# VHH binders against Uncharacterized protein AF_1724: the designs that were tried, part 26

Target 1, 305 residues: Uncharacterized protein AF_1724, of Archaeoglobus fulgidus (o28550)
Amino acid sequence: MEEKFRNCILGLAVGDALGMPVEGLSIENIRQLYGEVRDFLPSPYGDLNAGEWTDDTEQMVVLAESILETVYFDPENFAERLKRWFLETNSRRIGPSSTKAISNLMRGVHWTRAGVFSDTCGAAMRVAPIGLVYHFSLNLVERYAEISARVTHTGTAAIGGAVAVAVAIACNVLDFSDEEMLEEVLRRVEAYDNLLAEKIRYANEISDRDVEYAVEKLGNSISSLDVVPMAFYSYFAGKDFEESLIKAVNAGGDADSIAAICGAIKGAKGFAIPERWLEGLKDREFLEELATKLYELHMRIVKLT
Short names: E, the ipSAE of ESMFold2; O, the ipSAE of OpenDDE; V2, 0.75 times the mean of E and O plus 0.25 times the DockQ between their complexes.

## First folded at step 15 (VHH)

Design t2 (from r2 with D32E; framework vhh_nb_b201; at its last look DockQ between E and O 0.87; V2 from the best seeds 0.77)
Fold by ESMFold2, look of step 15:
Structure t2 (fold): chain B 305 residues (1-305), chain A 119 residues (1-119)
Amino acid sequence: as target 1 above (305 residues)
Amino acid sequence: QVQLQESGGGLVQAGGSLRLSCAASGSIFEIEAMGWYRQAPGKEREFVAAITSGGDTYYADSVKGRFTISRDNAKNTVYLQMNSLKPEDTAVYYCAAFYTEGYTYTEYWGQGTQVTVSS
């Protein structure tokens, strides 16, 4: 089980770092510039080196450190840590909805009101620690994922996307089949956003089609309505971690978020991450220790309940 | 659009004190945070302290208890009182201001002031 925690956290960071250089590019632009992205690349803008990740991984760390401190999810603690992170980070690849919500928090708006009505994927991309730590109760995973999303996002697809990702991770740690995991995800997501649930189901149905077809049908914008279904498509379409992540990255658009989410879900299932990607990953040891701490927290909670 | 004017740097003996000031002017719609960052030669710029428009203050662990940030909202000016200075505090100190308009986040940086702490 500890390996699944580790591969979920590392998989998220690997996906983020793989997608980072091609964020915002179309499939055609990626083909023209790189052919097919299969390995870490430096940012074309000079702000990040190969193997470095972005706000997806950074905010996942913020959420993880919050629950490591409070044991159970505390949205006030998470909001405080988001403000500290915003001030301390050298990275300025920060999503627009998170930026506005954190701005509200900085101005003294309480976390229950600071979130913005937006469906961008910022809540879904960071949620992995909730799915890992609380996997013993899918209802708790759902509740905490929803609350964590509302700190920054109040759009129904953003909240539903966070629920989808957290539940998928929890199911995979519990060794659900892909079919069982998808059923749990769809049942819960329907209550938040029916279109998102329909697109996640469709992502599974088209998993035998190529990435270009999937992007045409599902989209690759920063919206949870695009990113989350594309991450599920990539998860189902690849036979192993490497294939899923290559499909996710080469989708383009919000490629780092698509690949981060795909990597988290695939890693939670226990798929091995290619060693070459782990060797090139920024702060690998820190992320491994974070995953170990989350696993130990889970074990402590289960002992107490 | 925002201009930051720093002052108060200089040379001081270890154990001494300095007070940095940073005034913000220009197209200031609403600055959500102002703060201080520092960069020693050959090192990455690092966070020192910040104060938000909501009134919260934040400090790097390396300066907590020794440095105090404060803000004069009427003047859009922040101050950094630096006490118990150590040679390791030697750096160029940069004032920064952060603001968000809609969904667009913008950073403004001053030119920096040298702080040198001799042993």
Scores: ipSAE 0.603, ipTM 0.860, lowest interface PAE 1.9, mean pLDDT 93
Fold by OpenDDE, look of step 15:
Structure t2 (fold): chain B 305 residues (1-305), chain A 119 residues (1-119)
Amino acid sequence: as target 1 above (305 residues)
Amino acid sequence: QVQLQESGGGLVQAGGSLRLSCAASGSIFEIEAMGWYRQAPGKEREFVAAITSGGDTYYADSVKGRFTISRDNAKNTVYLQMNSLKPEDTAVYYCAAFYTEGYTYTEYWGQGTQVTVSS
């Protein structure tokens, strides 16, 4: 179980870092520039080095640290930490919806009203700690995922996407089969967004097709309606961690988020991360320690219940 | 759109105090936070303190209990009261303003003021 926590957190960061260089690119552009991306590359904009990760991992860390402080998820604490993160970070990569929501928070708007009506994937990309720590209750995972999403995003697909990813991670930690995991994810996501649920189901159905077909059918934009299903496609289409992430990254578009989510879910399943990626990953030891702390927190909570 | 002018830096002995000021001009009504950052020679710029338009304050762990950020809305000025200064606080201190329009974010920076703390 502890290894799954580790692999989930590291997998998220690895996916983020792998996808970072090709974010915003089409499949064709990626092929022209790189052929196929299989390892870390620097940002074409010069703001990040190879192996460095973006706001996806940063916000995941913010959520993890919030949970570590409050034991049970506290949206007020999370909102405060988001503001702090925004002010402290040297990296200025941030999604438009999160930017607006954090702006509202900074202006003193309560977290219950600060979220913007958007379906972008900011909530889904960061939600992994909730799926990990609270996997002892899928209902709690769903509840916390929803609340965490609403701090910044209030679109039904954004919320549903966060729920989908968190529940998938929890199910994988609980050693659910892929079929059982998918059933649980779909059942819960349908309560928020039917289109998202249908696309996630379809992502599994077309897992035997190539990445080009998947992007054509599911999309790869910053919307949760695209990112989350593509992450699930990549999860199902790959036989191991490496293959899944290669598919996710080379899909282009919001590649860092697609790959981050895929990496989190695949890691939670217990797939090993290639050592070459771990060696090149920024702050690997920090992330490993973070995963350990989250695991210890989980164990503490379970002993108290 | 926004101009920032810093003042108050200088040389001080360890244990001493300084008060930095940052005066903002221009389209300041949309500023949602102002802060102080510092950069020492050979080091990366680091966060020191910030204050939001909502009145919340944040501090780096290294300065908590020693530094205090405040604002005077009438003067459009943010202050950083620095007490119990240490040699490790030596750096160029920069004032920053954070501006959001719609879904886009912009940062404005001052030119910086030197703070030197002697042992």
Scores: ipSAE 0.882, ipTM 0.954, lowest interface PAE 0.5, mean pLDDT 95
ESMFold2 (binder alone), look of step 15: mean pLDDT 85; pTM 0.854

Design t3 (from r2 with T100S; framework vhh_nb_b201; at its last look DockQ between E and O 0.90; V2 from the best seeds 0.82)
Fold by ESMFold2, look of step 15:
Parts: sequence; structure tokens; C-alpha cells
Structure t3 (fold): chain B 305 residues (1-305), chain A 119 residues (1-119)
Amino acid sequence: as target 1 above (305 residues)
Amino acid sequence: QVQLQESGGGLVQAGGSLRLSCAASGSIFEIDAMGWYRQAPGKEREFVAAITSGGDTYYADSVKGRFTISRDNAKNTVYLQMNSLKPEDTAVYYCAAFYSEGYTYTEYWGQGTQVTVSS
């Protein structure tokens, strides 16, 4: 089980770092420049080196550290840590909905009202620690994923996206089949956003089609309605971690989030991450230690209850 | 445009104190937070302390308990009281102000003030 925690956390960071250099590019632009992205690249803007990750991984770490401190998910602690992170980070890319929500928090708006009505994917991209630590109860995973999303996002697709990702991770740690995991995800997501549930189902139905077709049907914008279904498509379409992540990155658009989410879900299933990607990943040892701490926290919780 | 002017830097012996000031002027409508950052030679700029418009204060672990950030709303000025200074605190200290309008985010930075702590 510890390996699944490790590969979920590392997989998220690998996906983030793989997608980082091609964020905002179309599939055609990626083809012209690279043919197909298969390995880490430096940012074209010079702000990040190959193997470095972005706010997806940073916010996942913020959530993980909040949970490690409080044992249970405490949205007030998470909100405080988000404000601190925002003030401390000086070279990170930060999504617009997170920016506005954190601005509200800094102005004194309570976390229950600070979230922005937005469907961007910032809540889904960071949620992995909740799916890992609390996998012993899918209902708790759903509840904590929803609350964690509401700190910054109140759109139904944003909340449903966080639930989808956290539940998928938990199911994969529990060794659900893909069909069983999808059933649990869809049943819960439907209660939040019907269109998102429909697009996640469709992502599975078209998993035999190529990435160009999937992007045409599902989208690749920063919306949870695009990113989350596209990450599920990539998960289902690839036979192993490498194939899934290459499909996710080469979708373009919000590629780092698509690939981070796909990497988290695929890693939670237990798929091995290619060593060449782990060798090049920034702060690999820190992320491995974080995963170990989350696993040890989970074990402590279930032993006490 | 917001303008930030730092003052109060200088040379001080270890164990001593300094008080930095940062006066904000110009179009100061909706500042979300003001804070202090520092950069030592050969190192990247690091967070020191911040105060939000909601009244929250934040400190880097390396300065917590020794530094105190405060503000004077009437003067749009933020202060950093630096006590028990160590040679490791030697750096250029920059004042920053953070402003969000809708979904856009703007940072204003001062030119910096040198703090040198001698052993």
C-alpha cells in the first residue's frame, strides 16, 4: 500500500513537471515543436528547469502538510496554509481562482465564504492526499474533497472534479477494478455536476480513440469540465504509467494539470513510474518522504479507530 | 501606481535592533497584504514577514519571536521591528505590496534597504 502512496505523490509531480513546458500549447503546436513530448523539458520562458513542477504540486504539498499537522482535514488550517504559501512563493504560477480566493482570505473573509464561483481545476489538481489518507471511507474522502475544494472554488464542476479525483485515488488504493472505480466516481459526481459525470463516463467510452479526438470531445482548457475528464481519458487509454502520461501531456492546453491528475490516479493504482522520470524530478526525496508520512498517518488513524 | 519607500536600514551589532519602515503612496485602494522580503548575496529572495488587510500576520520560522510586523493605517505604513539580530539576518530588505483586482494580481516592490549585522 505504501508503494501506491509513493507512486500517487510522485506521479502527480511527474505529470506536473512533464506538462509544465507545454502549458497553453495546442496539439498542433506541440507536434511542430517536439513531435511528441516524452521527457522533461525546460520552460520556454526560462522560469523553470526540466523536471521542476508548478502550483499543482505546491498546493498538493500544502494540503498534505495541513493534514499531517491536523490528522483530520481542517479547512481553517488549510486556508491559513494557503495564505502563507501565497505570500512565501516568489516564482510559481498561480491560477486565477486560487488568486481571488486567497485575496478574499487575506482581506479577512472567512474560508466558508472566500471561495470563488468558478469551475477551474485548482481544487482537483491538489486533492490527492485526501484520497490517500482517508481511503478507508469513500464517504469521508468525498466529504473532505468537497470541503477542501470549497476553500477556493464553489463551482459545481470544480467541487465535483475534486470529488472525482479523490475518490478515484482512494478506489485505486483499495484495488478496485477500473469499472468499479468508475462506478463509484460517477455515482458521487452526479450529485454535484451532471455534465461532469457525463464527460467522465464518455472519457472511458472513447478510451480507444487517439488524443486528438479526445481533446476535440472533452476539451483541454483550465476548466474542471475539461481537465478532469481528459485526465480520466488518459488514465483509461494508457496501458501503463508511461503511456497514460504521454497521452495526458500531449493533450496540450492545461497539460500540467491533466498530467498531474492522471499521474496521481495511475500511481495510486500501483503502476510503476519510469526511472528516467524519477531521476530527473526536482525534490524526489522530499516527495517520497511526504508520501511516507501520509502513509504512516493513514496507518496511525486506522490503528486508533 | 503604488510607490513603496523603505527606510531604517543600517549597520548594527549582533544582538541589536533595527526598525524598518515602508511607506506606501499613490493609488492605495485595495492592498491585500504588505510584507518584507530579504535577499542576501548569492541567495534567492526569501519571505520575512507580512500583514494582510484582514489583520493576519505571518512570519518566516527563522525570524518568528524576534521580528514583529505592524501597520499604521492612517499613514499607509508598515513597520518591521527587528530584535536580537544575528549575522544571518544580513541582507537587502525589500518591502512588497500585493494587490488583486478581480482575477488579476499585481506586486509592487520597493528598491530595498541594506541591513548589516556585524559579529
Scores: ipSAE 0.686, ipTM 0.893, lowest interface PAE 1.4, mean pLDDT 93
Fold by OpenDDE, look of step 15:
Structure t3 (fold): chain B 305 residues (1-305), chain A 119 residues (1-119)
Amino acid sequence: as target 1 above (305 residues)
Amino acid sequence: QVQLQESGGGLVQAGGSLRLSCAASGSIFEIDAMGWYRQAPGKEREFVAAITSGGDTYYADSVKGRFTISRDNAKNTVYLQMNSLKPEDTAVYYCAAFYSEGYTYTEYWGQGTQVTVSS
């Protein structure tokens, strides 16, 4: 179980870092520039080095640290930490919806009203700690995923996407089969966004097709309606961690988020991360320690119940 | 469109105090937060303190209990009261303002003011 926590957190960061260089690119552009991306590359904009990760991992860390402080998820605490993160960070990679929400928070708007009506994937990309720590109750995972999403995003697909990813991670930690995991994810996601649920189901159905076909049918934009299904496609289409992430990254578009989510879910399943990626990953030791702390927190909570 | 002017820096002995000021001018729209950052020679710029338009304050752990950020809205000025200064506080201090429009942020930065704390 502890290893799954580790692999989930590292997998998220690895996916983020792998996808970072090709974020915003089409499949064709990726092919022209790199052929196939299989390893870390620096940002074409010069702001990040190979192996460095973006706001996806940063916000995941913020959520993890919030949970570590409050034991049970506290949206007020999370909101405060988001503001702090924004002010402390040297990087300005941030999604438009999160930007607006954080702006509202800074202006004194309560977290219950600060979220913007958007379906972008900011909530889904960061939600992994919730799936990990609270996997002892899928209902709790769903509830916390929803609440955490609403701090910044109030679109039904954004919320549903966060729920989908968190529940998938929890199911994988619980050693659910892929079929069981998918059933649980779909059942819960349908309560928020039926289109998202249908696309996630379809992602599994077309897992035997190539990435070009998947992007054509599912999309790869910053919308949760695209990112989350593509992440699930990549998860199902790959036989191991490496293959899944390669598919996710080379899909282009919001590649860092697609790959981050895929990496989190695949890691939670227990797939090994290639050592070459771990060696090149920024702050690997920090992330490993974070995963350990989350695991210890989980164990502490379970003992109290 | 927003100009930031720092003042108040200088040389001070360890244990001493300084008060920095940052005056904002120009097209001041919806500034969500103002803050102080510092950069020592050979080091990266680091967060020191910030105050949001909603009135929330944040501090780096290294300055908590010693520094206090405040604002005067009437003067469009943010202050950093620095007490119990240490040699490791020596740096160029920069004022920053964060402006939001729609779904985007813009950062404005001052030219910086030197703070030197002698042992």
Scores: ipSAE 0.896, ipTM 0.959, lowest interface PAE 0.5, mean pLDDT 95
ESMFold2 (binder alone), look of step 15: mean pLDDT 86; pTM 0.874

Design t4 (from r2 with Y105W; framework vhh_nb_b201; at its last look DockQ between E and O 0.87; V2 from the best seeds 0.83)
Fold by ESMFold2, look of step 15:
Structure t4 (fold): chain B 305 residues (1-305), chain A 119 residues (1-119)
Amino acid sequence: as target 1 above (305 residues)
Amino acid sequence: QVQLQESGGGLVQAGGSLRLSCAASGSIFEIDAMGWYRQAPGKEREFVAAITSGGDTYYADSVKGRFTISRDNAKNTVYLQMNSLKPEDTAVYYCAAFYTEGYTWTEYWGQGTQVTVSS
């Protein structure tokens, strides 16, 4: 089980770092510039080196460290840590909805009101620690994912996207089949956003089609309505971790979020991450230690209850 | 727009104290946070302390318990009280102010003030 925690956390960071250089590009632009992205590349803007990740991984770490401190999810603690992170980070690859929500928090707006009405994927991209630590109760995973999203996002697809990702991760740690996991995800997500649930279902149905077709049908914008279904498509379409991540990254658009989410879900299933990606990953040892701490926290919770 | 000017740096012996000031010209109305960052020779700039407009304070672990950030809105000034100084605190200290306009984060930076802590 610990390996699933490790591969979920590392898989998220690998996906983030793989997608980082092509964020915002179309499939056609990626082909023209790079052919097919299969390995880490430096940012074309000079702000990040090959193997470095963005706010997806950074905010996932913030959420993980909050849970490690409080044991159970505490949205006030998470909000405090988001403010501290925003002040401390040198990276400015930060989503607009998160930026505004954190600004509200800094001005003293309570976390129950600070969130922005937006469907961008910032809540879904960071949620993995909730799915990992609390996988012993899918209802708790859903509740904590929803609350964690509301700290920054109040759009129904943003909240539903966070629920989808957290539940998928939890199901995969529990060794659900893909069919069982999808059923559980769809049942919960449709209560938040019906279109998102429909697009996740369709992502599975078209998993035998190529990435161009999937992007045409599902989209690749920063919206949870695009990113989350594309991450599920990539998860279902690849036969192993490498194939899924290559499909996710080469979708373009919000590629780092699509690949981060896909990597988290695939890693939670237990798929092995290619060693060449782990060797090139920034702060690999820190992320491995984080995953171990999350696993130890989970074990402590279940042992002491 | 906001402009920032630091003062109060200097040379002190280890164990001593300094008080840095950052005077803002212009309005700090709608500023999200103000803070202090430092850069030692050959090293990257690092976070030291910040105070948000909502009143929360944050400190780097290396300075927690020794440094105190405070704000005087009437003077448009932020202070950093630095106690129990160590040689590793030697750096140029920069004041920063942060503002969000819509969805865009804007940073204002001072010119820096040198702090040197001798054994």
Scores: ipSAE 0.732, ipTM 0.903, lowest interface PAE 1.1, mean pLDDT 93
Fold by OpenDDE, look of step 15:
Structure t4 (fold): chain B 305 residues (1-305), chain A 119 residues (1-119)
Amino acid sequence: as target 1 above (305 residues)
Amino acid sequence: QVQLQESGGGLVQAGGSLRLSCAASGSIFEIDAMGWYRQAPGKEREFVAAITSGGDTYYADSVKGRFTISRDNAKNTVYLQMNSLKPEDTAVYYCAAFYTEGYTWTEYWGQGTQVTVSS
């Protein structure tokens, strides 16, 4: 179980870092520039080095640290930490919806009203700690995923996407089969967004098709309606961690988020991360320690229940 | 469109105090937050303190209990009261303002003011 926590957190960061260089590119552009991306590359904009990760991992860390402080998820605490993160970070990468939401928070708007009516994937990309720590109750995972999403995003697909990813991670930690995991994810996501649920189901159905076909059918934009299904496609289409992430990254578009989510879910399943990626990953030890702390927190909570 | 002007820096002995000021001018719209950052020679710029338009304050762990950020809205000025200064506080201090319009944000920076703390 502890290994799954580790692999989930590191997998998320690895996916983020792998996808970072090709974010915003088409499949064709990626092929022209790189052929196939299989390892870390620097940002074409010069703001990040190879192996460095973006706001996806940063916000995941913010959520993890919030949970570590409050034991049970507290949206007020999370909102405060988001504001702090924004002010302290040097990366300055952030999504449009999160930008507006954090702006609202900074202006004194309560977190219950600060969220933006948007379906972008900001909530889904960061939600992994919730799936990990609270996997002892899928209902709690769903509830916390929803609430965490609403701090910044209030679109049904954004919320549903966060729920999908968190529940998938929890199911994998609980050693559910892929079929069982998918059933649980779909059942819960349907309560939020039917289209998202259908696309996630379809992602599994077309897992034997190539990445080009998947992007054509599912999309690869910053919308949760695209990112989350593509992450699930990549998860199902790959036989191991490496293959899944290669598919996710080379899909282009919001590649860092697609790959981050895929990496989190695949890691939670217990797939090993290639050592070459771990060696090149920024702040690997920090992330490993974070995963350990989350695991210890989980164990502490379970002992109290 | 927003100009920031720092003042108040200088040389001070360890244990001493300084008060920095940052005056904002120009097209001052709805600024979400103003803050102080510092950069020492050979080091990366680091967060020191910030105050949001909603009135929330944040501090780096290294300055908590020693520094206090405040604002005067009437003067469009943010202050950083620095007490119990240490040699490791020596740096160029920069004022920053964060403005959000729609779904995009812009940050403005001052030219910086030198703070030197002698042993």
Scores: ipSAE 0.904, ipTM 0.962, lowest interface PAE 0.5, mean pLDDT 96
ESMFold2 (binder alone), look of step 15: mean pLDDT 86; pTM 0.872

Design t5 (from r2 with Y99W; framework vhh_nb_b201; at its last look DockQ between E and O 0.91; V2 from the best seeds 0.83)
Fold by ESMFold2, look of step 15:
Formats: C-alpha cells, sequence, structure tokens
Structure t5 (fold): chain B 305 residues (1-305), chain A 119 residues (1-119)
C-alpha cells in the first residue's frame, strides 16, 4: 500500500514536469517542435528547468501538508496554507481561478465565500492526498474532495472533477477493477455535474482510439470538463505508466494537468514509474518523504478507528 | 505604475535592531498583500515576512520571533522591525506589493535596501 502512495505522489509530479514544457501547445505544435514528448524538457520560456514541476504539484503539497497537520481535512487550515504558499513560492505558473480565490482569502473573505465560479481544473489537479489518506471511506473521500475544491472553485465541473480524481485514486489503492472504479466515480460525479460524468464515461469508451481523436471529442483546455476526462482517457488507453503519461502529455493544451492527474491515478494503481523519470525529477526525495508521511497518517487514522 | 519607496537600511552590529519601511504610491487597486523579501550574494531571493490586507501576518522560520511586520492601514505602508540581528541576515531587502485585478496577478518590487550585520 505504501508503494501506491509513493507512486501516486511521484506520478503526479512526473506528469506535471513532463507536461510543463508543452502547456498551451496544440498536438500539431508539439509534433512540429518535438515529434513526441517522451522525456523531461526545459521550459521554452526559460522559467523552469527539465524535471521541474508547477503549481499542480505545489498545491498538491499544500493540501498534503494541511492534512498532515490537522489529521482530518480542515478547509480553514488549507485556505491559510494556500495564502502562505502564494506569498512564499517563486513559481509564477499559478492558475487564474486559484489566483483570484487566494486574492479573496488575502483580503479577508472567508473560505466559504472566497471560491470563484469557475470550472478550471485547479481543484482536481491537487486532490490526490485526500484520495490516498482517506481511502478507507469513499464517502469521506468524496466529502473532503468537494470541500477542498470549494475553497477555490464553486463550478460544478470543478467540484465534480476533484471528486472524480480523489475517488479514482482511493478505488485504485483499494485494488478495485477499472470497471468498479469507474462505476464509483460516475455514480458520485453525476450528482455534481452530469456532463462531466458523461465525458468520463465516454473517455473509457474511446480508450482504444488515438490521442488526436480523444482531444477532438473531450477537449484539452484548462476546464475540468476537458482535463479530467482526458486524464481518464489516458489512464485507460495506456497499458502501463509510461504509455499513459506519454499519451497525456502529447494531448497538448493543459498537458501538465492532464498528465499530473493521469500520473496520480496510474501511480495509485501501483504501476511502476520509469526510473529515468524519477532520476530527473526535481526534489524526488522530498516527494518520497511526503508520500511516506501520508501513508503513516493513513495508518494512524485506521488504527484509531 | 506603482512605486515602492523603501527606507531604513544600514550597517548594524550583531544583536542590534533596524526598522525598515515601505510605502506604496501611484495608480493601484486594493493591495492583496505587502511584504519583505531578501537576497544575499549568490543566493536566491527568499521570503522574509508579509502582511495581507485582511490583516494576517506571515514570517519565514528563520526570522520568526525576531522580526515583526506591521501596516499603517491608511497609507499602504508596511514596516519591518528587525531585532536580534545576525550576520546571516545580511542581504538586500526588497519590499513587494501584490494585487489581483480580475484574474490577473500583479506584483511590484522596490529598488532594495542594504542591510549589513557585522559579527
Amino acid sequence: as target 1 above (305 residues)
Amino acid sequence: QVQLQESGGGLVQAGGSLRLSCAASGSIFEIDAMGWYRQAPGKEREFVAAITSGGDTYYADSVKGRFTISRDNAKNTVYLQMNSLKPEDTAVYYCAAFWTEGYTYTEYWGQGTQVTVSS
């Protein structure tokens, strides 16, 4: 089980770092510049080196450290840590909805009102620690994922996307089959956003089609309605971690988020991450320690219940 | 354009105190936060302290208990009281101001003021 925690956290960061250089590019642009992205690359803008990750991984760490402190999810603690992170980070790759929500929090708006009406994927991309720590109860995973999303996002697809990702991770830690995991995800997501649920279902149905087809049908924008279904498509379409992540990154658009989410879900299933990607990953040891702490927290909670 | 005017830097012996101030002026929207960052030669700029418009204060672990940030609510001015100074506090200290208009994040930085702490 500890390995699944490790591969979920590392898989998220690997996906983020793989997608970072091609964020915002079309499939055609990626083909022209790189052919196919298969390894870490430096940012074309000079702001990040190969193997460095973005706000996806940073916000996942913020959420993880929040629950390590509070044991159970506390949205006030998470909101406080988001403000601190925003002030301390050297990263300027911060999503627009998160930026506005954190601005509201800094101005004193309570977390129940600070979230913005937006469906961007910022809530889904960071949610992995909730699926890992609380996997003993899918209902708790759903509730905590929803609340964590509301701190920054009030759009139904953003909330549903966070629920989808957290539940998928929890099911994979529990060794659900893909069919069982998808059933749990769809049943819960439908209550938040029916279109998102339909697109996730379709992502599975088209998993035998190529990435170009999937992007045409599902989209690759920063919307949770695009990112989350594309991450599920990539998860189903690849037979191992490497194949899934290469599909996710080469989808283009919000590639770092698509690949981060895909990497988290695939890693939670226990798929091995290619060593070459782990060797090149920024702060690998820190992320491994974080995963260990999350596993130890889970074990502590289970022992008490 | 926003202008940040820093003052109060200088040379001080270890154990001494110094007070920095920074006033924001010009055409600005409501500021989300103001803060202090520092950069020693050969090192990356690091966070020191910040105060949000909501009134929360934040400190780097290395300065907590020794430095105090405060704000004059009427003037968009922040102060950094630096006590029990150590040689490792030697750096150029930058004032920064942050705000968000819609979904656009904006930051402004002062010119920096040298703080030198002699052993």
Scores: ipSAE 0.701, ipTM 0.895, lowest interface PAE 1.3, mean pLDDT 93
Fold by OpenDDE, look of step 15:
Structure t5 (fold): chain B 305 residues (1-305), chain A 119 residues (1-119)
Amino acid sequence: as target 1 above (305 residues)
Amino acid sequence: QVQLQESGGGLVQAGGSLRLSCAASGSIFEIDAMGWYRQAPGKEREFVAAITSGGDTYYADSVKGRFTISRDNAKNTVYLQMNSLKPEDTAVYYCAAFWTEGYTYTEYWGQGTQVTVSS
């Protein structure tokens, strides 16, 4: 179980870092520039080095640290930490919806009203700690995922996407089969967004098709309606961690988020991360320690219940 | 659209105090937060303190209990009261403003003011 926590957190960061260089690019552009991306590359904009990760991992860390402080998820605490993160970070990568939501928070709007009506994937990309720590109750995972999403995003697909990812991670930690995991994810996501649920189901159905076909059918934009299904496609289409992430990254578009989510879910399943990626990953030891702390927190909570 | 003018830096002995000021001008209506950052020679710029338009304050752990950020809305000015200064506080201090319009934000920066703390 502890290994799954580790692999989930590191997998998220690895996916983020792998996808970072090709974020915003089409499949064709990626092929022209790199052929196929299989390892870390620096940002074409010069703001990040190879192996460095973006706001996806940063916000995941913010959520993890919030949970570590409050034991049970507290949206007020999370909102405060988001504001702090925004002000303290040297990395200025941030999504438009999160930008507006954090702006609202900074202006004194309560977290219950600060979220913007958007379906972008900001909530889904960061939600992994919730799936990990609270996997002892899938209902709690769903509830916390929803609430955490609403701090910044109030679109049904954004919320549903966060729920999908968190529940998938929890199911994998609980050693559910892929079929069981998918059933649980779909059942819960349908309560929020039917289209998202259908696309996630379809992602599994087309897992034997190539990445080009998947992007054509599912999309790869910053919308949760695209990112989350593509992450699930990549998860199902790959036989191991490496293959899944390669598919996710080379899909282009919001590649860092697609790959981050895929990496989190695949890691939670217990797939090993290639050592070459771990060696090149920024702040690997920090992330490993974070995963350990989350695991210890989980164990503490379970002992109290 | 936003200009920041810093003042108050200088040389002070360890244990002493300084008060920095940052005056904002221009289109300041959409400023969500103002803050202070510092950069020492050979080091990266680091966060020191910030105050949001909603009135929330944040501090780096290294300055908590010693520094206080405040604002005067009438003067469009943010202050950093620095007490119990240490040699490791020596740096160029920069004022920053975070300006948001819609779904985008812009950072504005001052020219910086030198703070030197002698042993």
Scores: ipSAE 0.903, ipTM 0.962, lowest interface PAE 0.5, mean pLDDT 96
ESMFold2 (binder alone), look of step 15: mean pLDDT 85; pTM 0.856

